# VHH binders against Ribonuclease 3 (rnc), part 7

Target 1, 276 residues: Ribonuclease 3 (rnc), of Chlorobium luteolum (q3b6l3)
Amino acid sequence: MEPLWHKLSALPFFSSRPEKWEGSGAPPSLTAFIRSLFKGKALSLELYATALTHRSMVHDTTAPEITRSNQRLEFLGDSVLGLIISEYLYRRFPEGTEGELSSYRAKIVNGKSLAGFARNLDLGIHLIIGESADQQRIRTSTSTLADAFEALTGAIYLDRGLDAVREFIEEQIIDSPAFEAMVSTENNHKSRLIEHTQSHQLPPPVYTVLSEEGAEHEKTFTIEVSCNGRRLGRGTALRKKDAEQLAAEEAMGALERALTGDVAEDTPAPEETGRG

## First folded at step 22 (VHH)

Design ee3 (from dd6 with T57E)
Fold by OpenDDE, fold request of step 23:
Structure ee3 (fold): chain B 276 residues (1-276), chain A 118 residues (1-118)
Amino acid sequence: as target 1 above (276 residues)
Amino acid sequence: EVQLVESGGGLVQAGGSLRLSCAASGFTFSDYAVGWYRQAPGKQRVVVASIYSGGKEKYPDSVKGRFTISRDNAKNTVYLQMNSLKPEDTAVYYCAKEIWSGRFYDHWGQGTQVTVSS
């Protein structure tokens, strides 16, 4: 049986450039895209092609030889994605309750979020869609994109295993700004900071108590958090744990600002006009 | 039982080079990320290099360009080539079995001492 890849590649629409390419230059070929995702280590182009094959292809009269879409891979990918995200969250939040972890997972592993991640990968332009189908609608559809992302995840799992899926998900989800927002709660700034430092391969943040002030029943703690010898933030609270969270919050804010290039113009310290 | 055995540590002069090796056993080496960590006296253990099973490498800025991690899955071995060594690189170096490269580890070896003399 001729590999699905060869059958798909023979289809006239396979080489067709998407009408709306917002990127600079010509859209990459499917092969180039797949290779780019895995730095040339993709073992089965067929699996990935299948992952990107929309269901509209299965009954397309122009491609009667296509009998399979990405639906089975989607099914598998859904499970794999659930596992991998759960594994990450479990480790990322050692103090997280089942409810919290489930909530985070739900925010990450849903149609809307997955479609967002798919858009970041430009999966829409790489979808193989039946000729009789509405190309533009399908390529931009939230459900279609989410399904494709799941299917792609499933394909990676089958082709390269779980570690490869981890690598992929790290890049596409964990390292995304959206992820931090999804797992951000008012009380998990320390965890966020740890994640940030880990993602950037920095030393873990160090919390230092700068001062303890007040009566025993009303102590105020000032805590500083530093990473790699650099001060990142400070927090003051009645409880040490709360002060740490505040310090971490400030640190995260500073780090985020540094990444967005919004370097607040250091207002030059007013030159102390020496009264003479 | 998961075992990680580091070797190759020693005394080197500043500017010198050293190659560390870690022999892994007790798990499917090719299915996991592995990394190198170091711990200097009085300091926390920190990652210095990590590599996915697929070969994606990660380095902190402190060692980037000087250290290179590599793995041989056939030999169940991970290596750390350290060039242009500095006194501040003095530490016990540990090999680790990782889940999520550079993020989480579940096993490490006994470590090997690296001393860089000025």
Scores: ipSAE 0.855, ipTM 0.959, lowest interface PAE 0.5, mean pLDDT 86
Fold by OpenDDE, fold request of step 23:
Structure ee3 (fold): chain B 276 residues (1-276), chain A 118 residues (1-118)
Amino acid sequence: as target 1 above (276 residues)
Amino acid sequence: EVQLVESGGGLVQAGGSLRLSCAASGFTFSDYAVGWYRQAPGKQRVVVASIYSGGKEKYPDSVKGRFTISRDNAKNTVYLQMNSLKPEDTAVYYCAKEIWSGRFYDHWGQGTQVTVSS
């Protein structure tokens, strides 16, 4: 059986000279792109090609042999993506309500967001589009990109299973800066900090009550959060849980600054004004 | 029932090497990420290595370059090769079934003691 890639290479849409990619380098071949995504462990190139085939290819007079687009994979991918994101959110937010989790999922799994993730992967340039179709419009279309991302997810599921989808989604969604923004609420800083430490294979954050002040009915808690022995943040509130959230918020701010290289200039120690 | 059984721990001198093994049963091993964790006395349990079913590996900086995780799906076994061991590596080492590599774990083994002498 001729390797599937030989069949794919024989497809007219693979032979068509990539339009002058004005970029300094030849767009990676579809095969190279797929291989790059999975470090060479793709089992079925056909599935991925299908995932990137736009509906305009169906009934294209220049490619009558193409009868399938990515729509079925999109359908499957939508369900898979929903499951995987739900699973992650459920575990990421053990105290999250159904409403909160649903809200987060809706922010992540929608056309606009998915298109954003697709753009980060440059899926647009890898789409297989009918010759008579508006290439530029389709490649940049929010709906097209979202569909392609879903279809790609579906293809990964069929090819490699759920664990591979988790790996893919971790890289493309969970580790993206956009994800934190989507799941960020005023009261989930502690969860964010945990995720940060986990993602970096650090020990979990430790919260320490530094002080409890006030009458029994009006206690003020000061809490410090540390990771790997390093103090990251402090918070003060009437409730211990709130103080923890504040501490975590400060910690996350510090960690984000550290990642962006904005080393807060060490405020020079105040010069001891020598009393003469 | 999910079972994870660690082996290969022991006493080793600083600079030495150990290879840990974990035999898994009770689930489809090839479909899940697996990881190694360690817990030193008085400290929290921390991840030292994780691997997806597809072979993607994760390491903290503390062990990067010294430890290598690998898996044999045919044997339902995950390994941890530990080189250039330091006294700070002394801990009970645990194998875990993971859902998200290095992020979420469901099951642990009983652990194996690793002691690195100065």
Scores: ipSAE 0.873, ipTM 0.959, lowest interface PAE 0.5, mean pLDDT 85
Fold by ESMFold2, last read:
Structure ee3 (fold): chain B 276 residues (1-276), chain A 118 residues (1-118)
Amino acid sequence: as target 1 above (276 residues)
Amino acid sequence: EVQLVESGGGLVQAGGSLRLSCAASGFTFSDYAVGWYRQAPGKQRVVVASIYSGGKEKYPDSVKGRFTISRDNAKNTVYLQMNSLKPEDTAVYYCAKEIWSGRFYDHWGQGTQVTVSS
């Protein structure tokens, strides 16, 4: 039996372009894409091809010898990604609480975020999808792209270990513009807000519980922060202290926007006044 | 115990070249990034080259094009090729075991002196 990558290389992976395809260049070959993941290193092409193989290839009558998809690699990759991102956050934010680190991790490794990172990598065009399946819908699906990103992470781990995963994740996630925006704010915005009020001789911030909803053991708190009579931010969380930090985070963002001269306060826009 | 032993430092004329080596032991070398840092008198230690085990290299702008990091995982050794040396490159150079290339570290060598004369 031929190795998987020879069988996959022989298939017309891009046999038909969508009727609305506007690209002027050919997509990179699958082999070239896989080799681009690490500078000048020999890689296990079959492992990476499996990571890019959608479940629709299982029992595809065109290639009945393909009996495996990326699902097991996704399972492994989910854990590897969680470990690696947790390790980074642990080192990056040495004063961060477990709750704060968990919140950052959730923002980074959710399905929508991972699909975004996969799109930045153009992962969808490299997916190996069953011939009878809806090719275009699957290649652009949020869940398909997120799963493929996790599976690729699992493949990197098996082929080259954790430091190679760190290299890959740094390039694709940590150094991305989206990631920088996710973690650009300080972890303790309550302290920042207090410092701001003190330096401007203002009264201290006041935190008010706006609502308390849900079952007793799953209760959610919505808290609003105000300063000098002006409402500055609000946050919702399972713990009051976490909701306060989220409210303070919004408040600091609003204050920073006001300081840049392009006013974006938490109040409605000024009324329009006609002039003759 | 983790050990990092630098060698290859010395006195060199401006415009010259020097190759530093670092022998690593006491850890699984291929599982970690490694890097070169330098500290001039009275200044803080700063990274000048770093490399993941998978091969991605990083350099600050001040040395890019002049310095090249490389590693030999079979020999547990990391190298720094320094070309077009300037007097401003004078410093103690340290080899480091890193976690996330160029970002976090947990061990340093004792350093090797590089002196670039005009």
Scores: ipSAE 0.511, ipTM 0.831, lowest interface PAE 1.6, mean pLDDT 80
Fold by ESMFold2, fold request of step 23:
Structure ee3 (fold): chain B 276 residues (1-276), chain A 118 residues (1-118)
Amino acid sequence: as target 1 above (276 residues)
Amino acid sequence: EVQLVESGGGLVQAGGSLRLSCAASGFTFSDYAVGWYRQAPGKQRVVVASIYSGGKEKYPDSVKGRFTISRDNAKNTVYLQMNSLKPEDTAVYYCAKEIWSGRFYDHWGQGTQVTVSS
């Protein structure tokens, strides 16, 4: 069987000619787009074409020979992205706790954030989508864009290795205007939780230190917040006030999920210690 | 085990040029960013040029337009072309193996002295 690139090269947008843009400028072809992502030559276009191939192409009647989408590259790319972002955070914040680093990573590598980075890259116009599929919905879908970003990361890794992934991620994520906000303590969560309790006529939130771990000189604190007797959030940080912010952040997230109906089954209350 | 050997330093008149070389061994050169750092007397070591394995270059404003980094992955060598040298460029120059170009390093060489007179 012939390589995917050969099958895709028969399609109109893989011709050697530049694509014509509908406006006053010409868009780059897929090959020109991929070439622009990092320095170097002789790109493996098959990997990148696969990374941009949406699952709607599998079983598409106009290209029945295409049997793979970007799903396996997304799987690989998720791990590569996690590794690369974790490596950056570890080196950037040498005094950061595991909890603090995990919180930063979660803000960076979630579906909404990844889709935002994909939109900044204009990734949606380069997707290869089945002919009969809803083109506009798919090209703008948060999950589609996030998956494609991860798949592209996986392709870069396979084609050029981790240093190329670092170059790509530096340009698209680390150097983006939004990045520093993602790695800062969110200072307003405690205030919003207090405001929530006041507006609902509830007692103020209660913060409890669950543990202090580590060497005497560089302890980490784990703090839990409860509202009206219900445990809502937990945070770990180098300073108690920072751990309280993280606990409040989780608590606000839980309250917001409850209001939207997107809540997991509640954990049962602790077993009662009442009369026999 | 990782080795970085700088060469090409020396004494040069202000306005002159020097070309530094760094021979690398003990690691897969093409898998890593590499950079040039300098340390003037009484100052901290600072990056003056850095390059990803794929060729993206970085420079601080103090040397931009005067210094050019390049690499030859086949020869495991990184270069620094320094033009329009000034007395404030006087320093020991170090070649470094980097993680995230220009941000983090884990090995560097013994250094080569560059002295700019006048």
Scores: ipSAE 0.588, ipTM 0.864, lowest interface PAE 1.3, mean pLDDT 80

Design ee3 (from dd6 with T57E)
Fold by OpenDDE, last read:
Structure ee3 (fold): chain B 276 residues (1-276), chain A 118 residues (1-118)
Amino acid sequence: as target 1 above (276 residues)
Amino acid sequence: EVQLVESGGGLVQAGGSLRLSCAASGFTFSDYAVGWYRQAPGKQRVVVASIYSGGKEKYPDSVKGRFTISRDNAKNTVYLQMNSLKPEDTAVYYCAKEIWSGRFYDHWGQGTQVTVSS
């Protein structure tokens, strides 16, 4: 029996350039795409092809040999994503409550978010869709894209194992700007900063108490946070922990601005007009 | 029990090279990322290299282009080739079992001392 992949590759749909590829370059072949996901060669191209096979291919008259879609892989991928994201969140937020962690997971592992990640990968153009089906609708569908992302995750798991899934999810989700937004809470600035430094292979942030002022019952803490010897932020609060969060918040703001190119010009300190 | 045993440390002159090795046991080595960390006196432990099971490597800017991490899954060994060593590279170097490359670690070795003289 010819591997499903050979049959799929023979399908005219694999050769059909999506018309609206506004990109100057020909969409990468499915094979090229799959190979681009990891260093080295995919062990099972068939799994990945299946992961990208839409249900419309099943019982398609033009491809009667296709009997499987990505639904089973989607099922598996859903579980794998849940596990991997949970694992990450658990470790990333050691002080996170169950409720918080669940909330973060829910924000990350849902149809809309996953579809977003899928779009970033341009999964839509790589979907194998039945000839009689609405190609454009399916390729842009939130549910379809989410399903494909899950299925792809499932395929990676089966092909290369959990570590490969971690690698994939790190790149596609954790390192995405969207992730930071999803896990950002008013009181999670320290965690965000740690994540930022880790993602950029920087030393962890260091918090330094600059001053403790006031009576024992009304102490004010000023804390500075630095990374790799560079001051990133400062915070002042009645509690050390709160001051740290404020410092981290400022740091994150500065880092975000640096990434967006909006380097706030250091407003020169107003010259003390000496009244004479 | 997870064991990580570092070797290859020593004294080297600035500009010199050193190759560290870490022998891993007690877990399925090929299923996990592994990394090298260093800790200088009075400083925090920091990652210097990490590698996924699939071979994706990560480096901080401080060592990028000078250090190379590699792994031999058949030997359950991870290596750190250090070139163009600087006095600032002086530290105890640790091998780690990682769960996410360069992000989270579960186990450390005892470390090996690397001293770079000016």
Scores: ipSAE 0.869, ipTM 0.960, lowest interface PAE 0.5, mean pLDDT 86
Fold by OpenDDE, last read:
Structure ee3 (fold): chain B 276 residues (1-276), chain A 118 residues (1-118)
Amino acid sequence: as target 1 above (276 residues)
Amino acid sequence: EVQLVESGGGLVQAGGSLRLSCAASGFTFSDYAVGWYRQAPGKQRVVVASIYSGGKEKYPDSVKGRFTISRDNAKNTVYLQMNSLKPEDTAVYYCAKEIWSGRFYDHWGQGTQVTVSS
């Protein structure tokens, strides 16, 4: 049986460039796209082609040789995504409760979110769709894109294993600004800061107690957080843990401002007016 | 049992080079990311290089352009080429079995001392 890849490559639509490419230059061919995903280390182009084959191809009279779509890979990919995201969350949030972890996973691994990630990867333009099908509708469909992302994940798993899936998911999901938003809660600023430092290969943040003031039953903690020797934030609270969160919150705010170019001019420390 | 054995450390002058090696055993080396970490006296252990099984490399800015991580899956070995060494690079260097390159680690070696003399 001729590999699916050979069959697909022989089809006229396989060589056709997507009509709408918002990027600078000609959209990459399917082969180029697949190769780009794995820096040329793809072992099975057929698997990836299958992952991008929409179910409309199976019923397309113009391509009777196509008998398989991405549905089986989607099925597998769903499980793989669940595992990989769970693994990440478990490690990222060592103090996270089961409920919290499940909530985060649900926010990440759902049709809408996955479609978003698929759009960021421009999977829509690489979908193999039947000629008689509504091309534009299918390429932009939330469900179709989510399915394709799952299928692609499944294909990576089969081709290269779990570590390759981790690499892929790190790039497509974990390092995405959307991910931070999904796992961001009012009480996880410390975790966010850690993730930020890790994503940028920075040393982990260091929390230092600057002062403990008050009676034993009413202590106020002032904590500073620094990264790579640079002060990032400070927090004061009745509990050490709360002070740390406040410090982390300030740090994240500062880092976000730095990324957006809004360098708040360090208000010069008020000159100590020397009381003569 | 997972074992990681570092070698290649030593004394080197500023501007010099060293190549560290880490021999791994007790797990399927080719299926995991591996990394190099360092710990200076009184400081936290920090990542200096990490590599996925597929070969994607990660470096912090502090060593970027000077350090290069590589792996030989056939030999179950990870390497760290360190060039243009600085006194600030003085530390015990550890190799690690990683889950998620540069983010999480499961096992460490005993480490190898690297001393850079000004």
Scores: ipSAE 0.845, ipTM 0.960, lowest interface PAE 0.5, mean pLDDT 86
Fold by OpenDDE, look of step 22:
Structure ee3 (fold): chain B 276 residues (1-276), chain A 118 residues (1-118)
Amino acid sequence: as target 1 above (276 residues)
Amino acid sequence: EVQLVESGGGLVQAGGSLRLSCAASGFTFSDYAVGWYRQAPGKQRVVVASIYSGGKEKYPDSVKGRFTISRDNAKNTVYLQMNSLKPEDTAVYYCAKEIWSGRFYDHWGQGTQVTVSS
């Protein structure tokens, strides 16, 4: 049986530049796109072509030989995405509850979010769509894009394995600006800080209790967090864990400001008033 | 059992070069990212290079342009080429099995000492 890729390559839309895509420059050829995803290390172009084949191609009168769409790969990709994202969240948030982790996953692995990631990849222009179908509508459809992203993930898994999927998801999801917003909660500042330091190849943050004040039942903890000997933040709370979170929150705020160029002036260390 | 055995460490002069090797066993090497870490005296262990199974490399700014990580899946070996070494690069260097490149690791070796003399 002739591979799907050969059948698809014979179709006019494979060679034809999608017309007026309002977005960026002339879309690369499908092959170029696929190769660009993994610096030319794609083993099976057929899988990727299938991943980008919309269901409208099935039973298209202009391409009767096309009998498969990306639906099976979508199915697989959904599971793979779930696993990989869960694995990441599990490791990133060691103190996260099941509920929290599930909530984060739900925010990341849903149609709207996945479509967003797909748009960042310009998957719409690479979709293989039936000629009789509404091309523009389908290419911009949230569901179509989400499905394609899942299918693509499934294809990567089959072609290159889980490590390749991790690489792909890191680039497309984890490193995306949207990701931090999705996992940001009032109570995960410590985890955020750890991730930040790791991502920048810095030593892990160190938390130091500066003071414990108050009666045994109403102790107030002041905690400082530092990285590589530099103070990043301070927090005070009735519970040590809460104080740590506050310290981490301040630290993250400071780091974010530093990235945006708003360098708050280094408040000089208080001068040790020498007891004469 | 996962084993990682580092080699190639030693004494080198500032500006010199050194190549570290890590032999891996006990897991499917080609399916995982691997990385190099270092720990200087009194300091925390930090990542210096990481590589996905597909070959994507990551470096911190401190070593970018000077260090190069590479892997040979057929030999189950990861390498760290270190050029333009500085006294600040003095540390014990560890090889690690990673699950996410430069983010999460499961195992590391015993390490190899690298000393850069001014």
Scores: ipSAE 0.843, ipTM 0.953, lowest interface PAE 0.5, mean pLDDT 85
Fold by ESMFold2, fold request of step 23:
Structure ee3 (fold): chain B 276 residues (1-276), chain A 118 residues (1-118)
Amino acid sequence: as target 1 above (276 residues)
Amino acid sequence: EVQLVESGGGLVQAGGSLRLSCAASGFTFSDYAVGWYRQAPGKQRVVVASIYSGGKEKYPDSVKGRFTISRDNAKNTVYLQMNSLKPEDTAVYYCAKEIWSGRFYDHWGQGTQVTVSS
């Protein structure tokens, strides 16, 4: 039995409903929220309670036994989050430059984005905040929410390890609707096409070199991409990888036009198009 | 050396069941996701089940409700229970060490053949 957890678990926050609840049913207790994060149970609820403890609690005269806030967990969690997001981006964009990967990471792990993910979890209602502090202002503060998300990440890492962090981050960040906008650029069309096939339980795209023409210094490659037996795009470029991106771009455009109803007859035809 | 050794494959009639096992060694099993992939002749290898070390499972729609992945971290073993088997489930089944469940893998085993007769 840990003394800090015993003291924290006796506070009414763990047994009481949040002051305001906007759900369709009874609000979850702090303990129920923490336990909902994973299949199975957390081994140390104290870590998660600490991750949700705002610095205003450290000098709160109503709970003098609380001597630490989430600041150290935020420090650890910042590094863990950076590692995990970097690992994902490295594997997802194998041809991405360091600059591109750094740009994606900055979009994902900045304070505004992290606060958004924290709001999706309703973290604000579970924060432990000093009694004399401005409760509503702190619970909705971008910096408070971002710090709590990072601290929660640190707690997950200490309690359950790195694979549990991957599970959490996949659910909260990678699978979120906002994620694709954060990593979208012109040169990731191959990645977009792969993810389209994965989301529809289809085999990966297949790229075929149709032709290579011209002198060695002027050689061009024409590459076609097909998905699940359908030819969806072609690209021509001086480098095979550039031709593949152009083919993927045409394929994604065709798929997007079919979904939005802006139809044009640009589906690649099976008829030969002038190979010499 | 990372090793993954599949077993439990065989011939089964449509509608039947099989249970695959995979013994893992050469890495800290509880630090990684693991999954089952399959490859039919002339087709690409695709995931059919994956599981995080903490137990969250993922399945494509084609096998949901029929296949169940599980793991025993103490025994370094992952299982695939396959029920209501169909001829289209015929493939070589591979166990894989994953980074990010169902998305990326580093190593896979030699595979075990599953054949479903019509």
Scores: ipSAE 0.560, ipTM 0.860, lowest interface PAE 1.5, mean pLDDT 82

